Miniprotein binders against q553d3r833to1016. Designs and how they scored, part 3

Target 1, 184 residues: q553d3r833to1016
Amino acid sequence: NRFKSVNELYSTELSYLNSLLILRDFYFIPMEVEARVTKLFKSEEINKVFSNLKSILQISTEITHLLEERLSVSPVKIGDIFVKFAPIFKIYVEYVNNFDKVAPQLKAMTENPQSKKFFSEQRNKSRVATDINSLLIMPVQRCPRYELLLREILKHTQEDHVEFKNIKSAYESIKDINKYINDR
Key: E = the ipSAE of ESMFold2; O = the ipSAE of OpenDDE; V2 = 0.75 times the mean of E and O plus 0.25 times the DockQ between their complexes.

## First folded at step 2 (miniprotein)

Design b10
Fold by ESMFold2-Fast, scan of step 2:
Structure b10 (fold): chain B 184 residues (1-184), chain A 81 residues (1-81)
Amino acid sequence: as target 1 above (184 residues)
Amino acid sequence: SPEELQKLKDEIERLAQEIEKLRENGDPELIREALEKLWELRERVMELLRTGNPETIMKAFQELYRLLEEIERLLQELKRS
């Protein structure tokens, strides 16, 4: 049903945001520290691997907060949130294209014997089993998942529902962005 | 407020310089911990300067100053080591 689909959108956004915060706090920030203290990493390489993660974090934080507010009131209206953020989702194009370009560099960093202890220690400190590779791919996976989640919500939204127009518009916009990503 | 965040940003830069002066002679573990917390504080302040509204900034100040105090404590330990 519609309520279940909207709650799935919210709960997966919250999990996604928490994963991005782990990526920032246990990998991005500590790697920048190591770049300055031990020279284990190069700051330029760190910035290339993490790309525009800060922008994605900011957008996900705002979406999560707005979804929490909207879920507290009946009827639940969330379509306008995604209409507002649809143009901004083009930042995902940059992240996804960069991810493909830096994949060999990321592999070299994570397989380097000199950095294996660092990555193992950070994974342990994070208290999650998810490693840096699994965290960095999350925005790549989240973008098509927005399309699937919006499509599912739209499927359970009657044409005369107050949200129909906004959800359909948001779905079409994110679908176009994903098509652009897949065609490049 | 944005003005208070700017003052905090300036203080972060001062602390970074103090830690860098101790980098060659200090305990490497304490230096790493201090720089890690300093970078965390800097990133949070920078995000709030770009995107924070007054409500969000106010709620964050307690945690930001807690991090600042931890960094100052670590700097004190570095000076004693």
Scores: ipSAE 0.000, ipTM 0.294, lowest interface PAE 13.0, mean pLDDT 82

Design b11
Fold by ESMFold2-Fast, scan of step 2:
Structure b11 (fold): chain B 184 residues (1-184), chain A 81 residues (1-81)
Amino acid sequence: as target 1 above (184 residues)
Amino acid sequence: SPEKLQELEDRINELAQKIEELERNGDPELIEEAKELLEYLRQFVEMLKELGNPELIRMAEERLKWLEELIKRLEQLLKES
């Protein structure tokens, strides 16, 4: 059942990456374009709402590619990937803290009658039902999900498995980061 | 898909040259906005270059269409300068 747990990590990472790409391509970049061309948005407010999304997107892209490479060979080893990225996951602290702070700005932006057509058109172009609010919360939800996914992989990884040590290390590191985020 | 991405990257490079040409005689505010948009276009291309997985090809095709729309917007911005 370890195979199922690793595949769930990969499939949910693909879904997560797709959501981040939609957020960047159909909201962040177009909003920055409108801020410069039509002045519909203020670049400063866009940067505050999206925070360090670019960094999170880059990390998820790299993790996705590495997971794809590792899933193509047997035995499947992914623990060292998360050992490598665990320290970098501290960037999620900034994103999560910022999300709470900018909630009023995001609400004002999305409820503004002048921008409602823009958001409707972007949602239509994205061909997904999820709106900007639902997309922006995804990194907030992903970090604790990494902990749960790694815990399931560890549960199904025997102590004599070649990557047991790396999976355990990755799980403990992510768990510590999430505790730090929760105790902020 | 890789050939289409290269085509769009070439168009971005052509627009970068046009921005340089207009930098001295164009509207400074619009040229600055064009430079900022050019930076976002370049970051977008780098992101798309990282999508090499066949399962992600559908996403890449959708993003290529969007990249083309952004290039058109930059072209429009430069016409206003």
Scores: ipSAE 0.000, ipTM 0.283, lowest interface PAE 10.6, mean pLDDT 81

Design b12
Fold by ESMFold2-Fast, scan of step 2:
Structure b12 (fold): chain B 184 residues (1-184), chain A 81 residues (1-81)
Amino acid sequence: as target 1 above (184 residues)
Amino acid sequence: SPEKLQELEDRINELAQKIEELERNGDPELIEMAKERLEWLRELVERLKETGNPELIREAEELLKYLEQFIKMLEQLLKES
């Protein structure tokens, strides 16, 4: 049903946001500290790994907040959120294009035993089994997931529903952005 | 550094002017978000001035880059209407 589809969009956004916060708090920020204090990492290397993660985290934070507001009111309307944010999703292009450079950079870092130990310790502190590589790919996977989730919501939205036009526009906009990302 | 700090302040002032211009015809909800990010940026720069912590420079630059792209998208959205 429509409610189930919308709730899946929201619940997976919460999970996604949490993963981005783990990347920031247990890897990105601690690595920046190590770069300054112990020189274990170079800032340039950290930038290559995380790219524009901070921008992506801001987008997810804003979408999560808006979804929470919209879910508290009936009828539930979320399509205009994605229509308005569609241009801003182009920020994902930079992250996705950078991703092929991430694995080689992390591999180079883990050649150093001190760095490998650092990653292991941070994973343990995060209390999450997911390693840094699996977390870093999440934005890459989230882009096509938005398209699938919006398509499911559209499938369960009748043509006479107040939200039909906005959901359809949101789906088409996100689909266009994903095509742009895939063609780059 | 004083030069980097001045650069950040100049860019923030440019963004503030662009947001002011967008208020006339832009989407109110998105403009309010831009204003909120602008205020966060100003708070980061003031904290940088107070502490001299160079790590805040990267945070400010990242948020500034995001806000610059956000405003560019708002301008594009307005033109597409």
Scores: ipSAE 0.000, ipTM 0.274, lowest interface PAE 11.2, mean pLDDT 83

Design b2
Fold by ESMFold2-Fast, scan of step 2:
Structure b2 (fold): chain B 184 residues (1-184), chain A 81 residues (1-81)
Amino acid sequence: as target 1 above (184 residues)
Amino acid sequence: SPEELRKLLEEIWRLREEIMKLLENGDPELIEQAKDKLEELRNRVEELKRTGNPELIREAEELLKYLEQFIKMLEQLLKES
């Protein structure tokens, strides 16, 4: 069912965006505040952990809003969104390449008892069980998931469907980007 | 003034719309024009920092930073083709 596949793309994008907002609001912004006020963290450490998260968050925000708008009108056309954003998804290369450094940096930061308490308090404030490491890996996981979701939509899109060419183009573009990310 | 800051934010949002259209037509001349406008808007935000609403100033700065990153990415992609 094409409708089901498109709605899964939207619903998982919305969940993804919400997770990135939690990461920003309960970790990134509070850590920047602590760096200025208490000097608990260094700006360079924060930058190493979060990389280009703000850019990824902005892209996901725009995709979410566009998908929501498109789902309100029939026929549902979303392929052109991903065709347009495919080149911009190279932004994920920086984040994914940086990710191997994230866990060691966070471990070093939590060796300080004050920092460990800070992370525990922020997790409690977020009211989600998901820890910072589990949130930070989400963009790494979302890249291959875009490919799988687009492939599923393509499977349920007839060759004579108005969207067929755009969905196929989007799928192949995202597939190429993922291959580039994996090849580094 | 508050009205000047509101007009500035509106211009920044308009520039964002124009830059997003560069995804479908990557004209180098239009990209250069967008870079010039971005720099102009950044200077105007700096000018209004002393008198403007801090929340709106922060919003403007965040949006301008996003647009700067986006333009740099477009330039790299066009250079590679």
Scores: ipSAE 0.000, ipTM 0.130, lowest interface PAE 16.4, mean pLDDT 78

Design b4
Fold by ESMFold2-Fast, scan of step 2:
Structure b4 (fold): chain B 184 residues (1-184), chain A 81 residues (1-81)
Amino acid sequence: as target 1 above (184 residues)
Amino acid sequence: SPELLKELEELIKYLEQFIKMLEELGDPELIEQAKDKLEELRNRVEELKRTGNPETIRKALEELWRLREEIMRLLQELKES
């Protein structure tokens, strides 16, 4: 049903946000510290690999907060959230394009024998099995996931529902962004 | 970490000027939050200058980087308000 689909959007957004926070707190910030203290990494390479993660993290934080607020009130309306953020989703184009471009640098960084201990220790501290490579690809995977989730919500939204136009608009906007990413 | 300290000091100066520019136009609550975080960052940078213990320096740098990220987030909210 519609409620189940909206809750899946929320629960997966919350999990996604938590993964991005782990990426920031156990990899990005500690790597920047090591770049200054031990010179294990180059700050310039860290910034290239992580790209605009900060912007994506901010957007996901705002979406998560708004979804939590809206789910606590009946009737549940979330379409306007995604209509508002649709223009901002162009930041995903930058991240996805950068991810492909920096794949060799990321591989060199993670396969460097001198950084192996750092990455294993950070993964242990994070308390999750997901490594840095799996975390960094998450925004790449989330963008098409938004399309699928919005499509499911739209499927369970009648044409006369108050949210129909907003959900359809949001779905079409994210679909266009994904098409642009794939046609790059 | 003289390079990081210089970068953080330049960021503090930038954030001060930016907050002052938005002070009359922005959300007073967000402005106050940004000012509080900026003051915390300023104090942390001064403490870092006084530390000699490598482990303490590492933890302080991680905290400073987190505060920097929080301040930048608040400033983006102010800018878009």
Scores: ipSAE 0.000, ipTM 0.302, lowest interface PAE 11.7, mean pLDDT 80

Design b5
Fold by ESMFold2-Fast, scan of step 2:
Formats: sequence, C-alpha cells, structure tokens
Structure b5 (fold): chain B 184 residues (1-184), chain A 81 residues (1-81)
Amino acid sequence: as target 1 above (184 residues)
Amino acid sequence: SPELLKELKELIEYLAQFIEMLRELGDPELIEMAKERLEWLRELVERLKETGNPETIRQAEQELKRLEKEIERLEQELKRS
C-alpha cells in the first residue's frame, strides 16, 4: 500500500541521516580539529574528501523533519516536499562528481602512520561496522534510492489522487538528476 | 513501525557515544552539535507519541533526559577548564 511505501521512504531517510551524522561526528569534525591543532591534515584534503557533506546533511535533516511532520496528519502528503527540494538536489551532482577523487585521497592519507592510526581509532570509537569509505558513498547511493522509493509510491498512487501530480513530478525530476549524474 | 523504533534507538545510542567523544576532545564549541541533535531527537520522540508504543516512548524520553543532563554537565566542565 501507499502508506507502507511512504513509511519506508521516511524510515530509510532516518537511517541515511544517522549514517551521515556518524560520518560528520567521528570523521569530519575530528579531522577538522586535527587540521587546526596538530596540522595532521590540510583543510584542502578534508574538503576534497567530504565535499559538500554539510549541505547534504542540512537537506536530509529538513526532509526528515518534514516527512515526520506530514506522517502525523491524514491524508499523508509528501509530494510537495520533493517538488520543493528537486532543484536543490543539484547539490548531489557536486558530491557524486567529487566521489571518484575520494578513494585515492583516503589511500594517500592512510600511508602516513599517524593518519592511519587516527582512522583506526575513529572507526573503533564509532562502534559501527561501516567504515569511512562505506559511509562516504551513501549520498552517491541515496539519489538512485530516492528514485526507486518515489517510483514505488507513484505505483501505489491512483491517477485521481490529490498527490499524483506532485509525486510524478518529483519522481521525474530525481530521475533526470540521476541520468545527468550517470552520463558523466 | 519496528524500523522507525530501531532507528530512534540507534540515534539515541549514537548521541550517547558522541557525548563521550566530545568529553575526550575537550572542545566546548562542539557541544552545540550535541545540543542540536538532542533537540531534534526530542522533537522526533514527541511526534512518535501518537503512533508509537507508550512504554518505548517513555523509555526514549527518559534516556534523552539523562543525555540532556550529561551534555549540561560536560558543557560546564569544559568551560571551567
């Protein structure tokens, strides 16, 4: 049913947001501290690895908040959220295009024994099995996942439903963004 | 839903771990991030009250109350040092 599909969109957004928070708090912020205090990392290196993660975090936080708010009232309307955010999803293009540079940069950073120790310590402190590379790829994977989730919601939305046009518009917009990303 | 409750539990557990990490780092400016996440989780719990199991919600509220006091204590400790 439609409600189950919408709940899955929200549930997976919470999981996604949680992963981004782990990435921010156990890697991004500690690396910024090291760049300032010990000079173990350069700000350029950190920027290259994390790109526009802060912007993606803000978007996911806002989407999560709006989905949670909309799920508390009937009928459940979420299509306008994604219509509003469709232009801003261009931010994902920057992150995805940057991602090919991430693995070589992390590899170079782990060749220094002090940096290697830092990454091992942060992974241990995070207490999650997911490593930094697996966390960094999540925004890359989330865009195709939005497309699949919206397609499933659309499938369970009748053509005469008040939300049909907004869900279809959101789905097509995200599909176009994903096609643009994949054509690179 | 079971998935939403699982993610709420993971987010609360994660915040607890993050607070301990902030204690280790000793930077009082980073405490604002913990406060921001605490407030967001409190709002999430409040909205789940209508649909969630009352006992699970009560437990989440109590845990967030404990974490709030922990953040307050840590903020005071770090600013004094």
Scores: ipSAE 0.006, ipTM 0.282, lowest interface PAE 10.4, mean pLDDT 80

Design b6
Fold by ESMFold2-Fast, scan of step 2:
Structure b6 (fold): chain B 184 residues (1-184), chain A 81 residues (1-81)
Amino acid sequence: as target 1 above (184 residues)
Amino acid sequence: SPELLEMLKERIEWLAELIERLRENGDPELIEEAKELLEYLRQFVEMLKELGNPETIRQAEQELKRLEKEIERLEQELKRS
């Protein structure tokens, strides 16, 4: 069921985007404010932990918007979206590599007694149970999920389908990026 | 999202409180902190404008302009003292 697989890609992208917005709005932005006002955090440390999140957010926002437009029209074509973004997906390599490097800094930051109240208040304010650690790992988890979702769409796309070449190209590109990340 | 608007309001209140502390204590370091927070809040407002809540954003812009003038006034007063 091709349509079901495409809807799964869309619904999980929407959830992913919402998680990234929570991360930006309840952690990244407030932490930058605290760095300037109370010096509870160092701006340099914040930038290292969050890496290129802004770029990833822009990409996910654009993909979500395009998927919404394409799902409203028959026949549903989404392969060209991912072909367009495939070269840009290399930014995920930077994010994933950085995540591993900053794990000790993130742990020190979240376990610091002086910042404990800040993180608890932000989690409560976000109205979600997920903490900053669980949110920061989202892009790391999304990359292999894109591969899985595109593979499933490709499986339900016949070779003579107008989208076949684009879906296959997108799948191969994401697969190569994930292989590179895993082999680092 | 309503959470974003609540955050904007809370951060503007932080700036207003910082300005009140400046009025009482006259600390030059707090002026620099207030200027940095003001600039950050301007960037936050620009981001929210792209997400499409124009009336609330307009009110926030007006409040930030007022606070900017207050910071400038306090900086000039501190320099004179």
Scores: ipSAE 0.000, ipTM 0.126, lowest interface PAE 16.2, mean pLDDT 80

Design b7
Fold by ESMFold2-Fast, scan of step 2:
Structure b7 (fold): chain B 184 residues (1-184), chain A 81 residues (1-81)
Amino acid sequence: as target 1 above (184 residues)
Amino acid sequence: SPEKLMELFQRIYELLEKIEELLENGDPELIREALEKLWELRERVMELLRTGNPETIRQAEQELKRLEKEIERLEQELKRS
């Protein structure tokens, strides 16, 4: 069912966005605060770990807004959203490549006895069981999930459907980006 | 002054805890709007505090008070629905 597939795209995007907001609000911003107040962290190291999270968050926020608007009207059209954002999804290449590079730094940061209490307190304040490492990997996992979700929507979209061209284009574009990421 | 900086960031942490409460029962769109405002304010406060100017610290306090009122209003709206 096409409608079911589109709703899965929306619901998982909403969940993903909420996880990115938790990452920003309970880790990224508080860590920057500690860097300035207590010197527990260095801003340079925080920027390396979080990479271009702000850009990814902006994209996910806009996609979520657009999906909400489109799902509120009939017929439901969402393909043009992803056609528009497909070129911008190249920002994920930077994030994914950076994630592997900063893994040792992130481990050192989270295992440092001086910062251990900070991370524990932030996890408690976030009201979610996911720690910073589990949150930081989410954009890495979301890229292939966009491909799978669009493939499923395409599967349930007839060739004569008004959205077929846009969904197919979006799927192929994101598939190309994921292939580029995986080949590096 | 370090004491003033700690006070402002403490208040930011308190707002985060209120947003956390909204995440339990809230309308996702209203929560997202509140979080975006909080994000923009926090980045603004960090930039203002970097300058060390007493006037900028006063401006940051004003912005925090406004956001605190906005979050309280949002909590009340959720209780009514």
Scores: ipSAE 0.000, ipTM 0.110, lowest interface PAE 17.6, mean pLDDT 77

Design b8
Fold by ESMFold2-Fast, scan of step 2:
Structure b8 (fold): chain B 184 residues (1-184), chain A 81 residues (1-81)
Amino acid sequence: as target 1 above (184 residues)
Amino acid sequence: SPEKLRELLERIWELREKIMELLENGDPELIMEAFQKLYELLERVEELLRTGNPETIRQAEQELKRLEKEIERLEQELKRS
């Protein structure tokens, strides 16, 4: 049903946000520290690999907060959130395109014997099985998942529902962004 | 000082609210630029929690003031058309 689909959007956004926070706290920030202290990494290379993650993280934080507020009241309206953020989702285009370009650098970085202990220790500290490679690809995977989730919500939203136009607009906007990514 | 840092964080969150209001205008380049500048400033302020350097605090305050003026100009431009 519609309520189930909206809750899936929220619960997966919350999980996604938590994964991005782990990526920031156990990899990005510690790697920047290592770049300054031990020179294990180059700051420039870290910035290239992580790209605009900080912007994506903050946007996911805002979306999560707004979804929590909207789910606490009836009727549940979330379509305008995604309509407002539609222009900002072009940030994902930059991240996805960058991810493909920096894949060789990321591989070299994670396969370097000198950094193996660092990555192993950070993964252990994070208390999750997900490694840096699996975390960095999450925004790449979230883009098509937004489309799928919005499509399911739209499927369960009647044409006369107050949210129909906003959900449809949000779905079409995200679909266009994903098509642009796929055509490059 | 702890009071100055609190002031800067409050101003950053107020500026964030204004940028969020601009999302409805649908100009992706300006919105992306505004968010990028805001988050870069937030990172600088977070660094102040680690170092406590008075000069860095002054620099952050000046950058915040510049961004506030830029966002205010954008708000005025949108009200005109």
Scores: ipSAE 0.000, ipTM 0.227, lowest interface PAE 12.0, mean pLDDT 79

Design b9
Fold by ESMFold2-Fast, scan of step 2:
Structure b9 (fold): chain B 184 residues (1-184), chain A 81 residues (1-81)
Amino acid sequence: as target 1 above (184 residues)
Amino acid sequence: SPEELQKLKDEIERLAQEIEKLRENGDPELIMEAFQKLYELLERVEELLRTGNPETIRKALEELWRLREEIMRLLQELKES
């Protein structure tokens, strides 16, 4: 049913947001600290690897908040959230394209003998014991997942439903963004 | 002023080193909270150094010093745990 599909969108967004917060708190922030204190990393290189993660975090935070509010009220309307954020989802294009370009640099950073202890310690401190590579790829994977989740919601939304046009518009918009990413 | 922002940036580097010294034996949650606030302070200072004008800096300065005081409080709590 439709309610189940919307709840899956919400629960996976919450999980996704929590993963991005782990990436921020156990890798991004500690690496920036090391760059200033021990010079183990260069801030310029950190910024290249993490790209626009801060912007993606802000968007996911807002989407999560809006989904929580909308799920508490009947009828559940979430399509306008994604219609609103559709133009901003273009930031995912930048992140995804950057991910492939910085992969060799990220590998060099993680395989550097001087930084191996740092990465091992951060992985062990995180609640999930997840490594930086597994976290950095998450926005790359989330983008096509938005398309699949919206398609499932649309499938369970009747054509005369008040939300139909917004859900369909949101689905088409994210589908176009994913096509653009894949064609590059 | 830009001089006040540079002073805060110097403080951020000093505080980072102090938190780092406590990292191995400190409460991990307090360490993380201290670094999160330190990063927030750093980001705001860096943004003002790049884009701020004297009026924008003046308005933000009081809040930035309050954030630094919160970090000092957490650092003291870490030292006493």
Scores: ipSAE 0.000, ipTM 0.204, lowest interface PAE 14.0, mean pLDDT 81

Design c10 (at its last look DockQ between E and O 0.02; V2 from the best seeds 0.00; counts 0 for: pae E 16.6 > 1.5, pTM E .744 < .8, placed apart)
Fold by ESMFold2, look of step 3:
Structure c10 (fold): chain B 184 residues (1-184), chain A 96 residues (1-96)
Amino acid sequence: as target 1 above (184 residues)
Amino acid sequence: GSRVKLLVIFEGDSPEKLRELAERVIEEARKLAEKLGGKVTVVVTEDGNRLLIVVTIEGLTPEEVAKEIAERLKELAEELAKKLGLKVVIIVEIEK
């Protein structure tokens, strides 16, 4: 049961990273190219939609690498990763605070038929049915999900287990960061 | 019918080997889907020395067929990673 909950943390991080990469490769980068080449988008518009996505992607990339490394070693130890990354997650405040502006900005941009066609074409190229709005909310949901996932791992970690203290510390650190993000 | 999602991560220092593995896994997934009447969708993401492949196979009936295809693809990815000296992590999700 502990193994299953740790694997869920990892599998959902992989899915999250994939979603962030789709945002970068099929939306952010192509939109920056169009902004420079055809002027279809303004830099201001792109920044309103994506906020600090690049920083969030970098964090998820490193977490994924560390989780993979730890899953190859027995016993599996992952709590220290989240203790160390918890203060870095404060950058999610910027993304979360910006998110209420994203849907209106995308709606305003798609009033231009060329922009609407661009988004449709990029979604088709990504071969993912999920629209850009559903992808963009995922960072808003990720830190709360870390808390839930760590709580489940802690639940399945006995007090005399070698990982107990680290998982408890990780859970408490992420819980505090989620309160920090929510209060801002 | 059941929807099978296979998440495969290859890690290694060779982009060429990573590409080779991706192509072979994707090809086998497409062959199995066509043979068994399923629809396959593949998303490939490259990031540094990692390759993430998300294979979604849907329209499979019964669920045991979906599980068998997932295990066959998992075995292929593991075999290829071992042969090419790459690390692999594979996670299978079955959605109804």
Scores: ipSAE 0.000, ipTM 0.137, lowest interface PAE 16.6, mean pLDDT 82
Fold by ESMFold2-Fast, scan of step 2:
Structure c10 (fold): chain B 184 residues (1-184), chain A 96 residues (1-96)
Amino acid sequence: as target 1 above (184 residues)
Amino acid sequence: GSRVKLLVIFEGDSPEKLRELAERVIEEARKLAEKLGGKVTVVVTEDGNRLLIVVTIEGLTPEEVAKEIAERLKELAEELAKKLGLKVVIIVEIEK
């Protein structure tokens, strides 16, 4: 039903956000420290691999907080959140395009014998022993998942529902962004 | 009291101009919060050619004051971005 679909959107966003926070705290920030202190990594290479992750993380943080606030009030309205954020979701185009281009560099970084111990130690320190590759692909997977989740909410929203127009608009906007990503 | 949350994303090729815009919006938010007895919290994220700021103002009363503040800060950010040739996206949330 509609309530289940909205709760799935929220619960998967929360899980997604937590994964991005692990990526930031156990890989991105420690790698920046190593670049400055030990020169194990080059800052320009870190910036290329992580792309605009900081922006994506901040956006997911705000969406998560908004979903939490909206779910605490009846009637539950979340469609306007995605309508407002639709112009910002173009940042995912940059991330996805970059992900494919930097795959060889990411592989070189993770297979470098000098950095092997660093990546092993960071994976072990993370709460879920998640590797950098499985985390970096998450934004690539999240954007099409937004489309699927919004489509499911729309299916369970009647045309006379107060949220119908916003959910439909949000779905169409995300669908257009995903088409743009796939065409590039 | 009511809460205003303003997410502002500035985009452009000049880090100096991006920081100038952010500082101007943050300063206006602080002045408004101080005048109205509210508390301001700011988060700044620098990310290449983008600068994101989240401005949260809490303790505003009545609720209509929160709406006026949000609109004023939005208009200021848009005007400054246009003057400096930068792109801006602004998201406003008002919560009681």
Scores: ipSAE 0.587, ipTM 0.824, lowest interface PAE 1.7, mean pLDDT 86
Fold by OpenDDE base, look of step 3:
Parts: sequence; structure tokens; C-alpha cells
Structure c10 (fold): chain B 184 residues (1-184), chain A 96 residues (1-96)
Amino acid sequence: as target 1 above (184 residues)
Amino acid sequence: GSRVKLLVIFEGDSPEKLRELAERVIEEARKLAEKLGGKVTVVVTEDGNRLLIVVTIEGLTPEEVAKEIAERLKELAEELAKKLGLKVVIIVEIEK
């Protein structure tokens, strides 16, 4: 059961990372091009909407890589990864706060007739059913997901297990971050 | 040989200062790697008021050398950040 929970953490991280890559490659970058060429978008607006996505993407990339390495070794140890990254996860606070601020702007952007065509085309090119709105919300949901995933792993980790302390610490750290986000 | 991987995140209001810090960290990493016979890979990501640097140094032997490099780079990053009044987060990974 612990193995299953750890694999769920990994698999969801992969999916998350892929979503971020889609968001970057099929929306952020093309929008920047449009901003420069057609003026369909303003660079300032783009930067506001995507916020610190680049940082989040880099963090997810590193986490994914580390998880992959750990899964190839028995026993699987991943707790220390999240203990180390816990302080960095504070960047999600910025993303969440910004997301709330730009939500109306994003809505206006996606509902604009001229922009609608662009987003529809990009969605088709990405070959993913998930639209930009659903993609941009994913970072908002990821920290809460970490908490749940770590809690599940902890549930299947005995106190005398080598991973117990790290998993517990990681869980508590993420929990604190999520609490902070919710209190803002 | 051992591999050292550092993830350094600088945060500040001055892009110029952030870039300066990054350059210094990168330069130091290269110097250390050259001196000790390691291979350096650096990835830099600029994101608003943040600068992310991933430094990987491979081919270090013995493990003690890898640890030393990691500590030196960490200390440098922290000192520079402190000097300029910037925030820094550092993650160090050492692998065989």
C-alpha cells in the first residue's frame, strides 16, 4: 500500500509536469509571440496571468527527476525530497494569490472573440482536452494534493520505518503551507 | 565519480543584482570543477524577481571533494545573498 501511494505521488507529478509543459509550450510562448507580432495580447498581461510559472515548472521538473531516481532503488525513499523542497513550496503562495487577482482578467481574455479563436487553435494543437483555464488552476491545486498524497503515504508508514520521520516532517510542512495559503 | 547538484533560488527586487549573483555562483562552480576535474552543467531560469540556478557537477572523486564543493558553493551563495540583502534558498544533493 505504501508502494501504491508513492507511485500515485509520482504518477500525478508526471501528469502535473506535463500539464505545465503544455501550458508553457502551447499557451505562454505562443501568447508572447502574438503579443510581439499581432498585438493580440500585451506582454504585461501575459506575465501577470502566468505569474511565477517558470519557477514552478523548474521545481516540478526537479522533483520529477528525483522521484524517478528514487523509484529505481529499494527501499524507495522520497521523504527527504519533500523535506528539502518544503521551503521552496512557498512560491505557491505567490501563485495562488496572483491567480485570485488575475482571474477576472483571464476570463475576459478567454472570452474575447479575437482571443477565443487563438485559444481554440492552441487547444487543438496541444491535442489535450484541457483548456488554458483548467491548466492555470493546476498549480493552485497542487500543494493541497501534496498534502493528501503525503498523508496517504504516512498512513502506510510505520513509526519505526526509516521514512517515517521525513514523511511526517514533509507532511507537516506542506500542511503548514496550505494553511498559510488558506489564511491569506 | 560523485555528483553534486545544487538548486539555488535568489529572490530580490533588482534583476541586475540577481544576475550578478548568478554569474558569481556560476563562475565559482566552474572554477571549482575545473580545479578538481569535474564537469559542470548549469541551468538558469529567470522569473520576475526570482532567479533559479541548477548547478550539476559530475565526476568528482572522492566523495569528500564533492561535499567540499557543495559547501563552498552554498556558503558563497548565502554570503552573496546576505551582502546584497536578497533571499536565497539552496538545496544540495550529493550522489555517488
Scores: ipSAE 0.146, ipTM 0.586, lowest interface PAE 2.9, mean pLDDT 88
ESMFold2 (binder alone), look of step 3: mean pLDDT 74; pTM 0.684

